VHH binders against Protein EARLY STARVATION 1, chloroplastic (ESV1). Designs and how they scored, part 33

Target 1, 368 residues: Protein EARLY STARVATION 1, chloroplastic (ESV1), of Arabidopsis thaliana (Mouse-ear cress) (f4i9g2)
Amino acid sequence: RSEKSEERRFDQKMSAHGAGIKTSSSAVPFASPKSRFLSKQEKFYPRCTPRLTGPQSRDTPPKRDTGIANEKDWGIDLLNENVNEAGTNEDGSSWFRESGHDLGDNGYRCRWSRMGGRSHDGSSEWTETWWEKSDWTGYKELGVEKSGKNSEGDSWWETWQEVLHQDEWSNLARIERSAQKQAKSGTENAGWYEKWWEKYDAKGWTEKGAHKYGRLNEQSWWEKWGEHYDGRGSVLKWTDKWAETELGTKWGDKWEEKFFSGIGSRQGETWHVSPNSDRWSRTWGEEHFGNGKVHKYGKSTTGESWDIVVDEETYYEAEPHYGWADVVGDSTQLLSIQPRERPPGVYPNLEFGPSPPPEPDLPPDQPQ
Below, E stands for the ipSAE of ESMFold2; O stands for the ipSAE of OpenDDE; V2 stands for 0.75 times the mean of E and O plus 0.25 times the DockQ between their complexes.

## First folded at step 13 (VHH; framework vhh_3k1k_2)

Design v6 (from q3 with Y59W; at its last look DockQ between E and O 0.25; V2 from the best seeds 0.00; counts 0 for: pae O 6.0 > 2)
Fold by OpenDDE, look of step 13:
Structure v6 (fold): chain B 368 residues (1-368), chain A 124 residues (1-124)
Amino acid sequence: as target 1 above (368 residues)
Amino acid sequence: QVQLVESGGALVQPGGSLRLSCAASGFTFSNYAMRWYRQAPGKEREWVAGISSSGSTIWYEDSVKGRFTISRDDARNTVYLQMNSLKPEDTAVYYCATWTYKWDSGTYERYDYWGQGTQVTVSS
């Protein structure tokens, strides 16, 4: 039902009266002195204000990555002039920036820039360093180092390096990337570490890997993986992961894949250990014959077992998704580094210092 | 150096009660979980109880559930095991244990620590 209710009008008019009091008081125009606000050129003191717009706050630990960032992502910006500056902001925070140019033997040149800031109370600080290196051997390097601590007690460190060099054995150009990141909590028994590496050559040889570790109180995790491509179709991939909970439960998963020309194998293990030390594990394997048949086998500690041949197509990545062409494309700044002009009569001592042997893959410490 | 020192072990009658203490030193006690283990003669060492660093998570072996209580005093760097309704089967050397993580050689490594143990004997 409908109900309508009403508009009410109320009009009221009320009245007029005009009293005109003219009082003329001659307001003497107080000539407000034109304070020449000398526009103090706000000397744009590079405020250690965290560039709000930059992807990573200077006041927070770095984020965990899923890969190595490229040089563009790092935003390497070297100062062209030698600078040595420091200042204090209005809020009492301090900043510094410095740059240098180091020269050495064999045409060695290193350009570097460093900047940092500290809060007024010294509770927070950050430092960023960029460098560019080259010599007459064709060696080129870009690098970044960042570190900091905040008022919460968190601390972090990260580094990135990209290197162009000639392989001593093959005389092939190689591009290598490496990164390390770590952070620690100031308030909790917590921290993490990541190490990443990538190596490329012009023939398609590629090596990639990562080591990751983390802790949160009684919880911990470990992750390692690697990829190897020989540039001829041979592929090796592997992973090894484990974790532990606050209850003492442990679990792990590892696998390996090897392929060449459609033939290969996969194998793996999944395991867990309860707080009372009861262990469960499952192992599995696959043999790929390249003829559309796969032998699959496995067993577990609970009595599961299988051994079968199935009709299955073999799928594997014979080439890296990101290879030589890609890394070259993403290394434009590295490649643009100009070596010093070689003085006449100076021959580079090709003492290519031995690349530090790849740190022996420490055998995965099998949790005893 | 991490040290764990157990105390409170004794001879008691069946149905009796004991309170074990473990004094910890050499690490930030409040950041780590603590555990009690026991080893009976001729048997393997088995876990008995555990308490997380915060004390929010507690776990017990099934055989001691409802009888034993684990607790911690962070101010005293001490973990306790209250044992009630003791049985002859509870006769064992009781060990206090913890683990710490240290950054070493580019990895986090776990280090397990044990006390010397305290003897609990339940006999008529």
Scores: ipSAE 0.023, ipTM 0.326, lowest interface PAE 6.0, mean pLDDT 79
Fold by ESMFold2, look of step 13:
Structure v6 (fold): chain B 368 residues (1-368), chain A 124 residues (1-124)
Amino acid sequence: as target 1 above (368 residues)
Amino acid sequence: QVQLVESGGALVQPGGSLRLSCAASGFTFSNYAMRWYRQAPGKEREWVAGISSSGSTIWYEDSVKGRFTISRDDARNTVYLQMNSLKPEDTAVYYCATWTYKWDSGTYERYDYWGQGTQVTVSS
C-alpha cells in the first residue's frame, strides 16, 4: 500500500510591519500553482503585428494575477458608423469586424464593435467585443468581452469594464473597474478564474479586492482578499487563502487588519485539516495602542503560545498608493463618452446602483 | 448524469477475501479521485480508502491498512477495493464515491456523488 498526501504547510511567521503593506498587489497568491497555460506558446509572431488588413489574431489566453488592466491597454477604438466586414489573411485564417449601436429609454446608448478570427482549419478562434454605454443620469461605461480557443482545446474568456456614476448617498462621482478572467484546459482538469474590482470616489474612498480559484496537479485553490480606505485615514485589509487536494486534505492562511491614526489591530490564522478531519491551527494577534506599545499574542494546537507587550513603532499603509487622481488620469476615454442629445422638455431620470453603498468583502465570522 | 455502481459484495468467512468493483459513468473518470466508504448498521459512514486521479496518491483508514488495496483502471472507468483478511468488524454496506468540480457562472463548485452500495458480510 502507498499512502501519499499532498500537504502544504505555512510555517512562516507574519511580520507586523510587512502585513500592512501592499496586500492588494501580492505578487504570488497562496496555493495557486502556475497554470499549464503559461507553457510555451506556439509561434504566431508574424500575425501579431498591426500591419495586416482587419484585426490581428487574439487567440492568446489571459494571464493570471495581472489585476485589472487600464483602458489604454485594450486599445478600444469604436467606429462612428456601422461596419460589417470580413476577409481572409495570407495564412488562410479568416476574420470579421462589425459595429453598431443600441438605443433605449432615458437616453440610453450603447455603441459597440465586435471582431473575431478563426484559423484556416477552424481549430482556433477568438472573439472580442468593445462597447461604450451612457444615459441621461450621467452613467458611463466602457467595456470589453473577449473569448477564444486554441488547437489544443483550451478555452478562455475575459470581461473588463469601467463605470462612472454619481453615488446617490454621497453625491460624489465614482469610478469603478472590474474584470473577470477564466482559462480552462481542453479536458477541464486544469484551469483558473479570477474576479477583480476597484472602486474610487472623489473624496478618497477606495475599495479593492479579488476572488480567485483554480485547479492544477490534483489541487484546487481559492483566494479572497479586500482592502478599504475611507479617505479619512481608516484602513481595513484582509486575505483568506485556502486549498484542497482531491482526497480532502485542506489548508489555508488568513489575516486581517484595521487601523485609524496608528491605533488598531491585526490578527490571523494558519490552519490544516487532514482527510480524517483532524485540525491543526496557529493563531496570532496584535493590538496597537498608538503609544509605542504593541500587545502581541498567539497560540497553536501543538502548544505554542505567547502573550507579550513590546516597544514597537506601528507601520501600515494609511492611504492607497493608487487612488482617485490616478484612476481619473487613466480613465480619459471613459470620461469622454458623449451622451445622446436630449429632446426638448425631457428631464433626466436619475438612477444609481444599489443604495446604500456596498460594504467591502470581509472574512467570514468564525463559529467559535 | 454521474452514475457509480458497486458490485462484488458477498457473505464470507473471517479471514476471507473479496474484490469490490465500482463502474463509473457520466464524467471524465481519469480526471477525478475515487473513494470507498462503508457504513455499518446504526453507524455513520466512514472513509475507507481513496485514490487520486493520477493514481499517485492513495489513502487508507488505519483499521484497513495492510489488508485492503484500492486501485483504478481508467480504460474501464472502474475503481476496485481488494479486501483481504476480512474480519467481522468489516461487515458493512460499501459505497464508492467521487467529487467532481463544475465551472459555473464564474464559480467553481464541488459536487459529491455516491453509488447505491454493495453489502459485505463477514460471519462465521
Scores: ipSAE 0.342, ipTM 0.750, lowest interface PAE 3.3, mean pLDDT 79
ESMFold2 (binder alone), look of step 13: mean pLDDT 85; pTM 0.837

## First folded at step 16 (VHH; framework vhh_3k1k_2)

Design y1 (from t1 with R35H; at its last look DockQ between E and O 0.24; V2 from the best seeds 0.00; counts 0 for: pae E 6.8 > 2)
Fold by OpenDDE, look of step 16:
Structure y1 (fold): chain B 368 residues (1-368), chain A 124 residues (1-124)
Amino acid sequence: as target 1 above (368 residues)
Amino acid sequence: QVQLVESGGALVQPGGSLRLSCAASGFTFSNYAMHWYRQAPGKEREWVAGISSSGSTIYYEDSVKGRFTISRDDARNTVYLQMNSLKPEDTAVYYCATWKYVWTSGSYERYDYWGQGTQVTVSS
């Protein structure tokens, strides 16, 4: 019995009276509060106003950096007059400030300022030195040195230099930056060291690098990396990092990449050494053919191996992110250094300026 | 002066157990990792086990894994080596060791410290 349940079609004709309520929302123009940009008249305190207040003391080591600061960041401020002053602050701290001018052959001029102080209780002392150098060869240099120590036995030292010179081989203008930082704890067997460098020329040649070392008790770590651009499209990048634990275990990771015109290679190694001198290592490589194919290969000491060709786009930086134009833009103070007036008929002896101070002996590379 | 004094070495039968102790003095024991080494007659000294300063990380030589247990008691300045399932191959002089890095003349130098050792003999 097929009971035909009658689906009553309730036709409810609900009349869509579309009352168009024209809500004229008069958008009251929210009067943008005139931000009284009180033009803080940066009271251009004339740079030469004898700061009645001695320089502020630093009682702590500097922090580790991730790069080289530019000249603006360092705030290089040389005194225009020869000053030799000392005093005691209201808080009992002492300070000194001195400046000088050294002259040499070939139009050499070095302007320098030094300041320092000691805390009221003698628990900390600090020194900062700034300099500007130039000669008739076109050599210009800005530099900073800062150091300090405290009663806990902490000591720190940092230097920064920016140099403009002519390259001996290419006769091109070169700008070089270097920085070094180190700190040692007086209470812990701890310290760190960092060395940074950047070199630029007008043809796009660029070299960057860093060496870092740190120790905390019986733990230590090393980090080295470098970048090289030849200005013609060749790129070399590399890293080398390793660490030693208090247990005598060692581990490291290194890689290198070389590219030119979309073709290149990458290689790397990850390794571990146990306390019993057992070594685990994984090596890998990539060959980039410039055609969207990459040959990837690798092996490990545990028997792992691979060798494959994959469709992969090659990505590399053919030019430095920060290059010649950038460094020139950030070196306005360096470039503004005015050499001494050259007497008529006097030609600079192009004798190659003093060799950069010997690179501080990098802590011996612990043999990997 | 750093001193490490091992004890607990004995003659035991194969399958036996021993517990070695190393009493440490002359340094802040809790700040340093401690190790056990052994030297069998006519062989080179070999690393056996290591424990971190915190005790949280431990390593063993493969030949002793599952049989030996290194532990430390910082309150007593003592590191231990529990040796179970001893084998004739475990016969050796066992040494307690630690090292520290000391800043000397512009570089860190490692100094190793050893005890006099304790004789473990595993024989039937």
Scores: ipSAE 0.544, ipTM 0.857, lowest interface PAE 1.0, mean pLDDT 83
Fold by ESMFold2, look of step 16:
Structure y1 (fold): chain B 368 residues (1-368), chain A 124 residues (1-124)
Amino acid sequence: as target 1 above (368 residues)
Amino acid sequence: QVQLVESGGALVQPGGSLRLSCAASGFTFSNYAMHWYRQAPGKEREWVAGISSSGSTIYYEDSVKGRFTISRDDARNTVYLQMNSLKPEDTAVYYCATWKYVWTSGSYERYDYWGQGTQVTVSS
């Protein structure tokens, strides 16, 4: 049943007569709804850090995401002091914690913190590194990298970065986030990878996307999607999801849309391929003219066909639900990074838009 | 170093039988599906049969269904193709194949592996 249910996950799009359903990449993966890695219990971390206990153990693979994290989700807290500590816990495991800073040309400064641990027998280990970077061009960066392995042979790797920079051509401030996360099972033929990005500028330009793929035993899946908003009303969205079995059965669903001011198009395909390369497919399209009429068309390899004009209100998301004002409000740690001192009047003036950057209510904070 | 070595190809008369073997090395055989392909002179290589890594799922090309049987012996790292009721149309070089997905930094890439092939000729 499991392979067949996953082969039919896109049936709801077909039953909705093609373009009646708009799907973002935040939707559940088309192929496998469940990763074997999900069975690991989420570790509870104590609120208090006991004296001389070292960092929390991180001996389990990370969970799959439903979206890219913001900086608060990481809790990055870099120390001003250089630290170089190591120890052994009561269970025989070892740990280390170190921090420092690097200086370079053009005001470059990187503050960093690195921590890690190993089990007594060395069968598990983990590391986590945090950093802040800045220079006199106005560049700022927050980042995290994690990796580890456990005694069951699982391994994982994760990065996250948030960057502020000035676009060379437009002089606009730009905030970009990117994340990658990967986990592989040591006991099953299973693993997954996710890559996310979000890019924003002060005039409303927004680009988001994800590449995801994975394997659970005999099934592999891929999901790719993108969204692009030019900040002036143009929208492009697309999704391409597919899956296959190790014997070559494949199935998938893809669609795209482009719109401006109620005028645009959608198109897509749902398809299935047998191991001997016999292909079924159903394609569809819509043309929207901004006048209450929509041209809908499509066909299939089994002979289904339609070509009609209907009276229908055009609907699409013309602006991102999460944009520049939101990312500025959620990036206060990034924006608060203090560059190295230099003479007055030399710092670049980044364009944050026609008004001061929005700053949503924040929890109390003190400079450190 | 992944290696696949086919054997058992021969000249046989129509209606005859052959058993092809493919010995595998350089990877954990039990984790991978195995496939047989064939290529007749002047034609593209075509898929013939496949067996899942667990052995529980098996597929055949329609023209060989009921005549060919794929099996695997994980203890010997070997996949077999039992070919019965052979026809002149079955004349081809037979290849065993597998593919491996490799996790690299930021990618999940597929690598295909093929044997050297073994000639099956059904005289007409």
Scores: ipSAE 0.081, ipTM 0.617, lowest interface PAE 6.8, mean pLDDT 78
ESMFold2 (binder alone), look of step 16: mean pLDDT 86; pTM 0.848

Design y2 (from t1 with R35N; at its last look DockQ between E and O 0.01; V2 from the best seeds 0.00; counts 0 for: pae O 15.2 > 2, placed apart)
Fold by ESMFold2, look of step 16:
Structure y2 (fold): chain B 368 residues (1-368), chain A 124 residues (1-124)
Amino acid sequence: as target 1 above (368 residues)
Amino acid sequence: QVQLVESGGALVQPGGSLRLSCAASGFTFSNYAMNWYRQAPGKEREWVAGISSSGSTIYYEDSVKGRFTISRDDARNTVYLQMNSLKPEDTAVYYCATWKYVWTSGSYERYDYWGQGTQVTVSS
């Protein structure tokens, strides 16, 4: 006696850009091609030393992301004491681990750990660096940098960071994440790069985006997008994706939307350019008036056109699904960074001295 | 450094044939597509033909299809354009071209490389 498919009332309202008029096949599709890496994704990682353990070998390129990582995805673990050690694994490969700290003005402190390894013949190597920074302005930073190469000629580089600071204009706490990742094959024919960012403040201001690009053999591709929420109901979102072949055929799809209080617009373009510079293009748009009426319009270089007003409810994401409360809950390691203590015995303070933001005692790992 | 050198341009009569060559150096030729462009006086350069790095994909501009043949010889690092049934409208400087992407930290930039051109003139 079990019923299924009780979510039918939402499936009909999936957003589709250009929804008023659907083309029969007005543009070639494009996609982000996968990097061409020949190595197996599963690796055997023998233990280096039974009683004193060195780092595990890392000789495979990283995978492309589906979103920016959070702290938990990295497993950041700074060495508790200053170390400077190295060793040789049973297979002849070498490794090292080191840590330290840097101190500077205004309470600046950077705790860091670095580790790496090399194969016996030096044909592969890798390095990972982790850090925590803080100062008396309340600034905190958590970060990672990884790089490596392998015997097949692949190379990679990756950074991630998360920052807490007070915005100079609004005086609000802000948390910002950024990441970059790059991998290249041992040939010039394949590789990819991704850059991600997310910015949040306590009033709901949110900015997110990505730049991605890559190449596989005869095709190169680009993807850019952004989202901006002002925390007061104003939303801007956009996407610009395109690709080209080595012979100069190009195609792409772009769109944007702007909304406030049920009033706004969407518009976009799908386009194709042949090697001889002939350009085909199809544009579309929607104007939403906040009264249940939507003006939908569009045209193409091949003569298609439409211009119609329909009865349609306006749907758009007015607030980010992942916002300030979520990022605070996912940033416990960042927020727990202890700044340097101020020296005792300082009597009058006339400086606009840094005051770290309140460091919440955040709950344990978020559920499933 | 990357260098492309065209040769074979000449004066020919309408209906005649001509073979252009483009010698390439300074890069791994077999990894790159090669293109021919032309530019008549007072006009912008226009693409004429292209051949993929593997040779498996070949395209021609409509006005030369059936008359021109592009080919490549990876052993000699050379791309060719065989031009048959030449018309006065084919009169132009013909250029060999390719492009190369350069990976830098945080950047993926395209650089175009052109030869000096070779003059083809079709007239009585």
Scores: ipSAE 0.057, ipTM 0.590, lowest interface PAE 6.8, mean pLDDT 77
Fold by OpenDDE, look of step 16:
Structure y2 (fold): chain B 368 residues (1-368), chain A 124 residues (1-124)
Amino acid sequence: as target 1 above (368 residues)
Amino acid sequence: QVQLVESGGALVQPGGSLRLSCAASGFTFSNYAMNWYRQAPGKEREWVAGISSSGSTIYYEDSVKGRFTISRDDARNTVYLQMNSLKPEDTAVYYCATWKYVWTSGSYERYDYWGQGTQVTVSS
């Protein structure tokens, strides 16, 4: 049933009598509010307070990384003024911050900020140092160091550096990143160490690598890997991992990949050593001919062996996923560092910048 | 109420020594860093020295380094400024100060506390 809900037309013509009320807007002179310079209590955000939103508590060791964070991720924020401050929070925790400038030869300038804190009960303490360096040679550096300890005896340390310099041999611009992290347990014979590095130049040469070590009592593990790109199509990748158990058993896996213009090889070894020193190993290889054929071969200590040619497509990365363009894009703060003004007639001594800090003593490679 | 009371200001000859004291009350003194400031005639107030709550961290203005020593006695709720090798340029009203940060509505707010100051005059 179709009920015809009716159209009620209400027409009402109400007449637009436009009475032009000339509202004489007497411009009451807006008395310029005396800007009471309310001294904007500069909300001094104590940078030393644990950012509640920060992913990691400063009273615990940092998590291990899967890569090197970029400068944006680190949130490098140097104080623009020389500051020497210390204070106490309402919760009884204490903090300090300081900043300064170091000047040196060849227009060297280091801007640095240091901050730290202690919990109200003294159960934890932390320190962070940030720096920006430059000189007249084109050298630029951003860096951070963080450390801490707690009442349980845990201690941690981490560093990150990003450097722009000219390569001594090629005179090409190079950007290098490095990071180191370590943590030690106060209660257990446990700790871990990680070293990461990335090197890029404008021609596409790229080097990446990491060394990792961990220990938990009698258990230990090592991981090393590297990637090399020559910018011309040559690629080298490798990994080497091994572990030792509490029983004295050792095992490892390593491989290497080398390619150029679709031709290359892969090789690897998996090995195991028993507590009685019995060694098992399997070695394998692949030869890629660039014609869709791959020669695969391998053998083991147990008598396993194979040698075959198969029709397989060769897949490899001729270029790094993250290369020069990428690192430049992610290094805007580094690149924005302004060197000191060079006096007229003064030329930088091309003496190579300070030697990178000595590589921390890597734990001795356990003999494989 | 937080109170800071400076004392020890005097007229001293150049090369002389003076020890300022600041007695604190109305808060847990041992939990707070303490600072000395000074204000010379016609100049802005400037920071001189600071000591952390634990006393483990100390800072000095460059102009007073090696001459001034800040220290604290928590048992007496007092911070001190030992001033040696005084110079005419050290003539100022010296102020004791501290601050605390209070978490309020998702941010820390700083509250500053100042003493009334003590006059130090270095003149021949």
Scores: ipSAE 0.000, ipTM 0.194, lowest interface PAE 15.2, mean pLDDT 80
ESMFold2 (binder alone), look of step 16: mean pLDDT 86; pTM 0.841

